VHH binders against Uncharacterized AAA family ATPase y4kL. Designs and how they scored, part 2

Target 1, 330 residues: Uncharacterized AAA family ATPase y4kL, of Sinorhizobium fredii (p55530)
Amino acid sequence: MARGELMKKLLASYGRDEDFRAVAEQIIDEEEKKNNRVLARTLRKTLEAGPQRTQSAPKALAPLIPFPEAAADFVERIEPEHNRNDIVLSAANVRVLLGLVKEFRRADEIRQHGLKVRSKMLFCGPPGCGKTLCAEIFAAELGLPLFRVKLDRLISSYLGETATNIRKTFEFARKQPCVLFFDEFDALARTRDDSGEHNELRRVVNSLLLFIDNMQPKGFLIAATNLDRSLDAAIWRRFDEVLWFDRPEAAMIGRFLKLKFKNVPVAFDPARNSAALEGYSFAEIERVCTQAIKAMIIERRKQVQERDFNRALQDEARRRAGQARLAPMI
Short names: E, the ipSAE of ESMFold2; O, the ipSAE of OpenDDE; V2, 0.75 times the mean of E and O plus 0.25 times the DockQ between their complexes.

## First folded at step 1 (VHH)

Design b6 (framework vhh_nb_b201)
Fold by ESMFold2-Fast, scan of step 1:
Structure b6 (fold): chain B 330 residues (1-330), chain A 119 residues (1-119)
Amino acid sequence: as target 1 above (330 residues)
Amino acid sequence: QVQLQESGGGLVQAGGSLRLSCAASGFTVSSNYMGWYRQAPGKEREFVATIDSGGSTYYADSVKGRFTISRDNAKNTVYLQMNSLKPEDTAVYYCAREYWSGDYEFDYWGQGTQVTVSS
């Protein structure tokens, strides 16, 4: 629907609260479809607040507290490139994330009763199954800034430094609602050294683990690992929730294929290939879809043909077979 | 405010048909991805069907050719027409809006409606 038509309906609904809300909701949904996530979220907050938002003084947008310049090598602010429609999650993961959102919204009430709010998550699973994308979308949906920490670079940067410097570096994250995302958390497992060499590395790791233990974020702390088995069991116990990002099953693959072809005409039903793609990661399936779409564009066709998809699938299967031969499982 | 209300479940003989309805309030189904999920006793909740804002549909392999998802924008209602029902289709069926943006939550679910298929 055109924006002008929606604006006209909104003005026409003046004095009719239920009609006004319905039109306002439609406008918000249209902004979501245009990937105007910040605007859509702001409008929804305004609508849900109702008269009290109008009565109250406008909430001043607090300036984002930046991370220190010394941390620029291993901390970056991620700008959202994706929305809720760009990810397919298991029902189990959706239920956990919904529970976390509800607790976050009621955090003050929960704390007032002497109970802790869940704020620390560990994302586990093979590469290409949506861990980083999920953290980005989770932060975007809550309207929280996302700060990604490259763990290998952090460890290297703090070699020879004191524990106090790590806490001081991440003080910005404690003072504001945000998502602090530790990427490549597997790096912690590779630092086990009982021989006395690289004692500085072990000190940095211990300081980071102490930081994670004692952190009480106003938002969330998320860590992602590809090799969960390499982590100390004590580390898993420090997280409120552990979410598994396995290779997708047929139903999830079907939803993902529909998602990837939603804005592209196709001359066949991609979902009929769901069973054939079982065992593939989301990243591998995305490569198949991308290559099929590129073939359509290169050949100047108006639709993705089944032959385009089948060739892309064969190419990806060949790539997987090649990788298995070059790096066989032990 | 926002609610999803399922109806139309019941007991039916194998080979029979049922039509489930999902009445939405507080938002418009035509602007959202709407889905049906089911949960059988002792199993996790599984995907059944979805319909997007453009009217395109997708189905789980186990129900393709037997189930049809549709919507009536004027009634703000989503339907699941279930034909050739099998005992394996016995479950509580849930209607869902996939992902809420804003302050509310990631997703929104109905209360569920029981479907029992006898042999």
Scores: ipSAE 0.000, ipTM 0.190, lowest interface PAE 14.1, mean pLDDT 76

Design b7 (framework vhh_nb_b201)
Fold by ESMFold2-Fast, scan of step 1:
Structure b7 (fold): chain B 330 residues (1-330), chain A 119 residues (1-119)
Amino acid sequence: as target 1 above (330 residues)
Amino acid sequence: QVQLQESGGGLVQAGGSLRLSCAASGSTFSEYAMGWYRQAPGKEREFVATIYSGGDTYYADSVKGRFTISRDNAKNTVYLQMNSLKPEDTAVYYCAADLEWYGEDYDYWGQGTQVTVSS
């Protein structure tokens, strides 16, 4: 639809809350199509906040149900530090995430028709490829609080405890719309292999997996693992969607380099180095960009030179080779 | 849904030029990222160029300065202008489309068009 037609529908929907919301969402979607993502995000957050209410607190409007004190060792509330402009995602992952946003917005209607809303996602791929950042940005775009769970610490904390205590610990997440993010999910695979059938550790792991299976989140449950396509089918079958966060291809690298140098003068086209960075994670590429910028600053130059970038790349390649020697062999 | 059809391939002498076109059918073409990939016999499919819905373009190092990707949303078409062609540019060129912000994992692929550069 034309912008004027959508605005006319918005004005005509005044006093009808759901009609107003539907038209407002169309306007937000149109802004996203025009690459007005900051405006679209701001409008979406405003819409999701509902009608302007009188705020009595200087912090967030809605009181957050906190996690239990006992969980503080392995549960962390993540405050959004990043936005859509800080991440590069594959087109396939963007489509899935946008589909999830649309289902979430229409969740009550979908459930009213007796259908299930997708709420459980598995993020797979090597470290440094944007899994945690993606979960943070996804939660921020939906206006949902993000709780990160460190699985190794959770498993260790529940040695000697009952399955009932695990369910009680995560009751806070079931009672509110939120994103519950299980980081280092591959810890479950190592623990199950090492623990043996009669070990208490394996019982804790199985209780956690059963909790994940039976949880009906009001928002989303996301698990992240460094494992690739060799994952046990029993693990990924638990999830509505599996998203792959592979090391970036040349086009994604080019966009990421443009993103990292957007506010820094450069004497060369950084994207010309996209092929040389194939096989590197986003975290590795970010280190290269950061070191090149630091070199410009240290040497008191006004532009990043290609030699700064090439030296940073050589340094990262040496670091990468050193890490490979220290990494456990699979 | 998007259906893609490439054209403009053929035989060209080294140093020559070709313009590939990819016609898309379906709604919302302007929302799609459009890309070009190529595959030479016995080699893996490799990235050539992409143009995002917002107009940003990115190129593989092997083609930078020689190839230019562009789009015409009114004609639902994406183009790849290939200049200063080299024998190593010989490959089947594929057009790809995806509803995006970013990315290489395209949903829709064309059938390909052969480009042969003679020495």
Scores: ipSAE 0.000, ipTM 0.137, lowest interface PAE 16.3, mean pLDDT 76

Design b8 (framework vhh_nb_b201; at its last look DockQ between E and O 0.08; V2 from the best seeds 0.00; counts 0 for: pae E 16.2 > 2, off the site)
Fold by ESMFold2, look of step 2:
Structure b8 (fold): chain B 330 residues (1-330), chain A 122 residues (1-122)
Amino acid sequence: as target 1 above (330 residues)
Amino acid sequence: QVQLQESGGGLVQAGGSLRLSCAASGFTFSDYWMGWYRQAPGKEREFVATISSGGSTYYADSVKGRFTISRDNAKNTVYLQMNSLKPEDTAVYYCAAESDLYSSYEGAYDYWGQGTQVTVSS
């Protein structure tokens, strides 16, 4: 095949890794036939390293292809702003996520053996413990677009439209490799559990679960929920993996503090404060760090001082005590 | 079963060189960051060098310019070339494999070798 035709095919394969790999192999074969062995070896090495390289590639061209109109009202594309160095994960979660990445990278080989690839994940845990950030970084690691479902638009006051909106969203996700992300899945789960008087909404939730059951994603589906006790068992069985995002223990807090102060001059060891922050979410701990750093900047000091951190911690403890007043009576 | 097997340690005179090898099995080697860590008696384990799945290298300040980490994905092996060795380099050297998602943190190791002793005499 002519070099120009292969280049056209390569460009046309944007977002379709299987097609891209097939065309890339043809290009390498043509260069080997032309006796361009150094180039062919270089291209093969680049192809074998390909998934990692897409994380660092410059965006020389903005996406010019308009977002599909049929799904535009129900999903939004999340552009990556974070990398793997911005998150602290438990060892258990890392092992699961690594396994999923490895399966995805070898999906064709697994399917050739008649086996299914895991593709549906449920993220559970308190707010502010990294679920959304993890979904972003996971999608970026895989080189897949991340689409967040706009739940408020998906659920219409006209319930027939809601079922149509769900179908449009899943049809969009099935047409391309992507990560489809349902944040605040609680809203749908609560509608099923709490609505004895809302039969139409319960039908919509049951229909959504059927769509999830029958979905064969080319990438991943991730649902995130703040239910820290449990979901109904019928919901749990819809997913291939469940990941727990708990509040960090002292060791993880120490690692997180070192991360947040990595490039900031500090007059004290931030990890010394790990025990005082047990029970806090990562979001709360980040706010303490941010406020301490801002205090240095506002006061035009050269280093974050321990007093800056201690004041920020006191302020966060006061905010946390205020939130406890609003918690449901148990 | 995952196995990391270090070799190439031993006794060497100050200023000399050693090359450590770590043969890996039981996992997809090319997907992992591989690293070398060391521990002298009575001290905590110390980062030495790591190499990403894509070949990027990172070194502790104490070994920069003297040590070189490399990998051979065809042989499932990571190497540590140690030149200009000092008595302070005396330690048990451990090979470690880190996941892509967790590889930025010294304390987040998936797999460890049993270690190989390096002794640098004055």
Scores: ipSAE 0.000, ipTM 0.167, lowest interface PAE 16.2, mean pLDDT 75
Fold by ESMFold2-Fast, scan of step 1:
Structure b8 (fold): chain B 330 residues (1-330), chain A 122 residues (1-122)
Amino acid sequence: as target 1 above (330 residues)
Amino acid sequence: QVQLQESGGGLVQAGGSLRLSCAASGFTFSDYWMGWYRQAPGKEREFVATISSGGSTYYADSVKGRFTISRDNAKNTVYLQMNSLKPEDTAVYYCAAESDLYSSYEGAYDYWGQGTQVTVSS
């Protein structure tokens, strides 16, 4: 029978379990006849699972497929040590991430309707604003393994190589649900001049961008970059979503300070210092909190004093001034 | 405005040869890396070969020693000479003009042709 007729029968069998199963079996048989063994197997498993089982906890997955040993120089599996309570995200970023989680959990249904599932994200923003931590927590919340790719090391390893070799190296990420995280994506900026070594580097960069275009991960591909909002449309168009990780506003800082001092006795209200920390990255704010706690421990006190926090903040301000003096002029 | 037009595809027997051409227009051809990619039925698009603006060539392991990429900047054309063809080479072959990161900041993008079918019979 024509596929259109089978699909018609499937829709007509809605609410009639025996008819639905008979039509579904017929569709599976037609796919097997067309030598679409993988599709037929997937459909049979889905049919046998049933609607009620789809709502149950997923079956235990096969053992994790390891990355090739040759890739160990630039691919690292990250075991998450943080959860949702360890990060403060903007409402806009939370909304996007929740949308992607919902699509991921219903990916098979979406694909059955001939639609693409969003799987590729670009995280943009200055260093220390939670890009890497967000990728870690996102993977942990979904129960997916996180593989971090050190982009500068990958580029160095693949000078003179091909897009096919990059694809083969990352086959492990295509065969299993996972989060593949390309850290320091702004390393691509090194291809900005006309030297001969830069021509080889451009080859690897173009191969990586092509790999991103053609990759269909079972989970997610995330790239993180310090590039500002001048990012070219040709680059961000390769991703399904672009998320911005800006330095936190006073309200986000207040939540972050309360989070960092949640289990530490304090003799002051940390949130009162939110305005004084505007313009600081989350990493800088965390250093202030950590140094204040260390001061309490070193002085053998039972509570963090406001003076400990103020000294730590002054030290961080001096550190920031020193770093700014050494920053590239570009 | 930017156009990439492939030609030279067709049916060939295993062990035979084909030469693909890609005529480019609407951009500064000599500034771009030019590449060939292929897509077999039921598979994702796969890299085949690329040639830099300076003439350096790079190949997928599956085609090394059999395929040769070349370019003619005066004619705005890139070529793929395919020798010792195998049934596994059967695919739609796409021409691509590839920007690098620096070029993309100047409004350059990757461009793709419509593709040309290559069928290798056994």
Scores: ipSAE 0.000, ipTM 0.088, lowest interface PAE 23.3, mean pLDDT 75
Fold by OpenDDE, look of step 2:
Structure b8 (fold): chain B 330 residues (1-330), chain A 122 residues (1-122)
Amino acid sequence: as target 1 above (330 residues)
Amino acid sequence: QVQLQESGGGLVQAGGSLRLSCAASGFTFSDYWMGWYRQAPGKEREFVATISSGGSTYYADSVKGRFTISRDNAKNTVYLQMNSLKPEDTAVYYCAAESDLYSSYEGAYDYWGQGTQVTVSS
């Protein structure tokens, strides 16, 4: 096979580890046949040094058991669009997440010793601080499909159907290794506190919590909450690990700014403005960056100017101030 | 081989000063953010200070105004000037390097030193 065809096959096999390896081996064999022994050896070494994806060949994505159509309204599969280079995390979170990955990979060994594997995580922090993104990247790192469950929609459904839907969701998650991500988990906490809500809703929430407790996922269950203070101690105890997604410190902001402007021509050092962005969420900071970049495009400039950034920041500050005015009215 | 070697740690009285140094080798120093972390006994490792490739500095609140991070790219060295030291600053201090070129995000930092002990007596 012509070198070009093998390259095409190699590129086409991207994301399919087994196929990739097979094609790579073919390339190596061809090089050996061409008496390019040094290259063949180097390629083999490179292939072997590559993350030995331990033999658990991600089994051919077992035909994703089609999510029951009925759950489509409140459960969605999230396709990975980001990688570990697209997120800024605290050192603590990185440590914890890496530990979880290692534990997952050696889960069988751990279980053989009679120990439980951590599989339930609680993500806590203000909105826009990267909880969802982290879940996505974490799932991608593990090679697991990510399913997001919208709890508000799940609970708002006819109470009679809600219990069934919850059950179906959990049954689905048990059938295959996956990351089940519960967004807006604070909705459950609110339901518990509101004395006025119908006894039936409370039952549903309790049922959900019981499912969480009894679930032994083959992958991970992640719940994300925006409310730190409102979570009942009982909820906390149900999770094996807690990750805090606080508003970024200046150092993290600097890294984030660098990341956002990595492929954008800038006439200033974005990281110098990190202090001015303290107190803002990553999402807010991203808006500032995006707006600054848009200004460059709109004005057909070659580089983002500091003035663009400053203006964007002013606009974001204004927005924030406006939201603060509305908060007491809700 | 990548090496980060911390030095300058020791015993100091409260209110005193120390200057830590971290000598780096085996990588392009100028392309990395350099940082200092510390770990007290029984506590988790915590961020102290970091300096970008361009010289932007950031500090933990607990050390702000007292500590100064700097770097000398010609010497492949990062420094931590610690003034007005407190007993609470007692910890092993670690030097860390993070690539400024998002090319190899292996965790929070690419490289770590072995650490140097700082003890502040009351």
Scores: ipSAE 0.007, ipTM 0.242, lowest interface PAE 9.1, mean pLDDT 83
ESMFold2 (binder alone), look of step 2: mean pLDDT 84; pTM 0.853

Design b9 (framework vhh_nb_b201; at its last look DockQ between E and O 0.01; V2 from the best seeds 0.00; counts 0 for: pae E 16.0 > 2, unsure alone 63.0 < 65, off the site)
Fold by ESMFold2-Fast, scan of step 1:
Order: sequence, then structure tokens, then C-alpha cells
Structure b9 (fold): chain B 330 residues (1-330), chain A 121 residues (1-121)
Amino acid sequence: as target 1 above (330 residues)
Amino acid sequence: QVQLQESGGGLVQAGGSLRLSCAASGRIFSDYAMGWYRQAPGKEREFVATITWGGSTYYADSVKGRFTISRDNAKNTVYLQMNSLKPEDTAVYYCAADEYYSGSYEEYDYWGQGTQVTVSS
């Protein structure tokens, strides 16, 4: 129980350097008392280096799962570097994700009762709304390695391959708990919608969908797509949960702005600009914040001025208008 | 390497039930997806149902809710339970084994000889 309380205190102290350090020292001291000197030494090294870099999960806590050379062109191992304090999620998505974490931690008990554990998720929504970051943070919360699959490259590699070869290529993901993340899953929908598509490519796409359905991961399979209502209805049945990553509403934007300016002095209330940013993705909002901070640094000011923020917002609005001109919806 | 033999076909009244079986011989059956296709006189061969090596099932809209596909890997056998049969279900039913991700649409399919199912009015 003491360890759980210290972990809670550590998470609660995030963004408060003195409190964070005090709790971290307590954790290190407890490991030292338990004669876990190698771990205590590693944690102390990480703490001493941590203030100068983004928070990340220690690699030693996530087992290394090798994958075959044949997969190297389309599978990439990603080390989680973020935690739940680095993302803003809707209340609905938080509830679902916490439920999945609870089921995973009790998976053996659930399976002993003959019940299925939820393991397959579809992340839907426009680009820049946190789908990939969410997969990374979810893997970090569970202490699981994250493998990103580059779907277009995977499809290309499937041409001319047998089912046995592809199944064997992904066998590494079945042997140990991990998160297998299929990015740009809408590539499958585009391929299936093309009326002039070659039969071989169509077969590979359908076979990949069947593989996803038949995959029984010890951890999780996550697919992310920019499409939602344009997806084949049959795709929904393949997933235990569908999570929606919409452009943020004012309350979420306010929390995100507070997060982005937490360690930077500001001469204004960033949350007052939440309404003006409705319709923007988190990636677009982050660019506004970053440009405002850069303006402060370049002009050698000690605080981000509201004019720095307003200028950055105007620049992002122009960029957004330019993108709409370059990629008309037809 | 893989040979498929269907059984269980026959004549049945509308609203009746029939169970088809397909026994596989040769290579490791459990590594293959198994399916049922049918062909009525004067029509193209059409998909009916498939079961993956992991047990996931897919059905044609025309049979969904009436037909159930299952497999027994220990017996190298796949089954098609057909309920609430209609005259339009009359066809030769073929068992097929498909090695996923072959990259070639028709070259890797193994087919049985077919079994006739006739549903009278």
C-alpha cells in the first residue's frame, strides 16, 4: 500500500519541482532500504538528469521484444516518453481507457471465468487530435512496449507474400504483452474505395483486415484513422472499443493552454482565448503556443505577452486558410 | 497437399435445417482459413461464410442470422449449420481452404468437389 501512496504523491506533485523531488527521493530511499541498490542508483541518475529532458518511462521497466528483420521496414519500436499529465483527453475517453487498464491488470481472473478481455481499439478523428500520443501514453501507463506499424509499407510488403509469412512476422506481438499500433488505418479505407484497384491489392487489404480480426494479442491492438463515418460498417465489429478524438472544445483547450504555459511566465490569462481556438486541433494550438514562446525569447522579454499570442494565432489562421486552398475537399 | 471432402447435402423442405461438413486431409489444417461458397445453376459462385484459424466468422448478408460456420481443428473439419432454409438457398455448396495473404487471388485456393443442397417449396 505504501508504494501505491508514494506513486500517487509523485503523480500529484507533477509540475511542482520541489515536491516532485521530495517524493522521488522517498521512492529511491525505499528501494535502497530493500537492498535494490542497482534500481536505486538507476533512479537517482534519472532524477538528476530528468529536469533537463522530457519525462519518459525508464526503458528497463519495459521489456525488449525482438522482431524479425523482415518486419524492420514497416515496424518501429517506440519508447514511451510521456505520461497521462502530458495529454488532454475527453471525459468519455478517460473512462474507457481506465476501464481497459483495469481489465488488463485483472486479465487472468477475467479469462478464468471464461470471459473475453477487451484488447482491440479503434481511434477515430481528424489529424493532430492526440491519437498517436494517446497510444504512447496508454502503453506507458501499462508498462508495455509500443510497436508502430506503417500501414502503407506493410500493404506493399504483403504483395506476393503468403499468409504464413505475415502471421510469422507478427508472432512476436502474440508471445509477450505489447501494444501493436496501426497508424494511418484510413489507408485501408482508401484502397477499398478505389473502383480501379487491382484484385491482388484488394485481396491483401481484405486479408489484413481478417488478420486484425483473428489477432489475439496478450496486450493491445490499436488502429488510428482520420476517417470515422466514412468507414465500412464491418470494420467497427473488429474492435472492442471505438474512441473519438474530436477537435477540442473550450474547456479542453483551456486545460491544454494551461499545460503548455505551466513553466513559462505569461502576462495574460491563456484560458480567455479558448473560445477563439474552437475548431483548431491540438497540434494547431500547440504551434500557436510554441510561436508565442519563441517570440518572447527572440524579443528578450521575460513574459509571453498577449500580443505574442495574438500574432501567433493570426499566423496559424493564415496557415490554416492556405492549407484549405492547397487541399480542396471534392 | 490439402484435399477437401464435403458431406451432409441433400433435399430438405423450406424452413428446414441441414448441416454440411468438410473434412480436410494433408497439411496442417489449423493454419488455413476455411470457407463455404455456393453456386446455383446459371449464377456466379458466391461467398457464403468463412471462419478464420482463430475462430472469427464472417457471413454473406443473405445468410446472416440463419447459417452458422464452425470448425474442429482436432478433427480437421469445418461445419456449416443451415437453418430456416429457403428455395433460393438451392445450390452446390463448396468447401474452400484459403491461405491468407497469398498476394494472388485465385492461385492458392483449395476446393472440394461440392455437395448439392436442394430446398423444395
Scores: ipSAE 0.000, ipTM 0.099, lowest interface PAE 21.3, mean pLDDT 74
Fold by ESMFold2, look of step 2:
Structure b9 (fold): chain B 330 residues (1-330), chain A 121 residues (1-121)
Amino acid sequence: as target 1 above (330 residues)
Amino acid sequence: QVQLQESGGGLVQAGGSLRLSCAASGRIFSDYAMGWYRQAPGKEREFVATITWGGSTYYADSVKGRFTISRDNAKNTVYLQMNSLKPEDTAVYYCAADEYYSGSYEEYDYWGQGTQVTVSS
């Protein structure tokens, strides 16, 4: 192949590791055919070494298209703060996410065979169990920008304007590879099915669902909902995958505790508390860990003491009991 | 069902280098996460490095910057390049394959039999 053709393929493969590797192998093969064996060997060693450090993508790897002003008020760009080393996921979720990454990296080949790639995901589960963090890390792992839809700004007091805002948002997402993230998607679902049905609001919700149904993103659309039971089948079927973010079980809690204390000296084994933390969300468990670490810092101790952890746990149990007292009574 | 075979261990002087290889056979897909663990005499087995099917890597702090994990999916082989070796790196090194390195599993699905690495002063 001509060098120009390989250069085009290399540029087209940016951000897709398997496509990049395939083109890189072709470049190396072409140099071997030209008897540039020293260069070919050097290029192969560089390719095989890969990234030596795991880091978030630099800001310079941001979207190819500047954020259009027309959608600026309805979509917020989320700069990655976390990486894969900051999350604990269930085995089932890891399997699905890795499959989606693999499929995305081969998307052009799959489409050339007349097949569709999965691109629409629904994240379900109670609050504080990692849905938003997972979306952030997933986008960062793919090297795609993450855009959060600001639902409060989409739903205007002028209902005709709301439909226009939705259209602008989806046209933005169709034009560039990105992860479009609908946090609190249950707010939209509730509006559609709430007893206070309004013809204009129903039309907006139905329009949104129609856009989701007909969308073929160049990256992903992710909706996150806090509902603990089955959604309306009409909503569910619009997504290619549904991932469940349940409260962690003891083994996952133990791994999460090890993660949160990995660079912090401790005078006890935090994993001993895994059973006591069953039923807690990751966010609640993180608060316990953070407060225990803060206690060590405030008292200028060299290690987190078990009493610091137990105090933080008691405080979290009080917060949790307060939430339960607000639950409806019939 | 699945077999992992380590090679490349041995005796090395402090400051030296060694490259471990792990050949995978059987049902392990080349896209699974592969990792290295080590166990010194009288100690618990500890994490060394992991590489995902997509090539992302994770290292224990004790080896970061000195060790490099890599994989060749066409050959179903994972490597651990060990540079600037220290006597405290002396251990049996195990290759492991796991789909769920960040999930709720405490053990990898498959383990090799181990290869001895000894670093002398």
Scores: ipSAE 0.000, ipTM 0.206, lowest interface PAE 16.0, mean pLDDT 74
Fold by OpenDDE, look of step 2:
Structure b9 (fold): chain B 330 residues (1-330), chain A 121 residues (1-121)
Amino acid sequence: as target 1 above (330 residues)
Amino acid sequence: QVQLQESGGGLVQAGGSLRLSCAASGRIFSDYAMGWYRQAPGKEREFVATITWGGSTYYADSVKGRFTISRDNAKNTVYLQMNSLKPEDTAVYYCAADEYYSGSYEEYDYWGQGTQVTVSS
C-alpha cells in the first residue's frame, strides 16, 4: 500500500486502538521492507511508548439515566480518580482481571459460539485491602461507569420501598453497560443468620439474590464482602468469578510503599520496612505513609525520615491494638 | 542574610557540663530549624542535635540523654546544654540554621564560625 494510504488509514483509526496499532504495524513493516531500519525502530519504540490508550475511549457516557430520586440514598456514581498504576494486586488477581477484560472485549464473539461471558464477580477479603479501589480501576479500564450500591442502606430502608428500589437498581443496570458494585455484601449474610430479623427482611434479601441470579448485565456486577466464612455456598454459586483480596505480602507491601512515596522526597528506602508491615491492610499501610509524610510537612523538613515512618507505624500499631479491644478481629 | 554566633565553649573536665548559645541575627528566627554540629580534629563534621521551628528535637545517638537542645525565639537564640561530657565530645561546635532541614548538614542555609569545646580526661 502506498505510504499515503496507510497514513490515511492511520488517521482514520484514531480512537480505535486496535486498528490504530494494526495500521501502525503495517507502516513499520513497510519501512523495514524499504530497509529504513532506523525509522522502523523509532516508530516501533514510539508505538510502544505511546500511552497505551486503553481502547475504549469512554464512549460518551450515554446520558446516564438518572437514578430514581429514591435510589440516591443508596446508589451513587463513582467517578474514576485512580488508574491501574495506583493499585497493587496479586499476580493471580491481575491474571483474572485481565482475562475478564479480554473476555468482555470479545463478548460478542464468545456469545456467537453459544458460550456465556463472565459478568458477576465476588471480591472477598478483609477491609482496606483494595476491593473498592479495584472495582473503580476495573470499571475505568473498561470505560464503564461505576455505580456503587450501599447494601446496608438499601436493606435498612422501609421494607416496602426496598424491594422497589432493588428492582429499579437492577433495571437501571440492565439498560446500559455499567459496573454495578455492591459494597458490604456481608450484610446479606447477617440478615440470613439473624433469627430475630423479620421475615420481611429475609424476603427482601432473597429477592435481591434472585435478581443477581437472573441478571445478565451488559457490563459487570461486583459484590464485595469482608466476611468470607459467613457466605453460604448458595451465594458463591451465583458468581462467575471470585477474587481474593488478602493482606499483602512483603513483596506487595514493598511495591505499595514505593508507590506511595513515588512523588515524595525520602531519606530512606521505604521498601526496607516491608516486613514490619506484614499483617496490615493496604489502607493501614497508607495511613502510615500519610502520617510520615505529614510529619515531614509539619516539621518543615525536606525529606521524610525513617523515624517519621517508624513513629507512624507505632501509632498505627497502637490504633490496631485499640480496635482489637473493641471488636474482636473476625 | 542570617548571621550565627556561637558562644559558651571552653575547657571542662570529664563529667562536667557546658551550655552553648547561638545568637541569630534577623527577624525570621522562628521560621528556621536550628541545629548543632561538631567537628573533631581529623574527623568529618557530624550531626549533634536539631530543633525544628515547631519545637521538635532530634539528637545523635552519641549524645542522646546527655545533650539538650532548646530555643528562645524571643531572643533569637538556640542553646545546647551538654551534660556528662566525655573526652570524645571534644570538637568545634557549629550552629546552623535551615528553613527546611533534611538531616544533612550540607543543606543548611547558614552556619556559625564555631566554638571550641575541650573535655579533659
Scores: ipSAE 0.018, ipTM 0.315, lowest interface PAE 7.2, mean pLDDT 85
ESMFold2 (binder alone), look of step 2: mean pLDDT 79; pTM 0.807

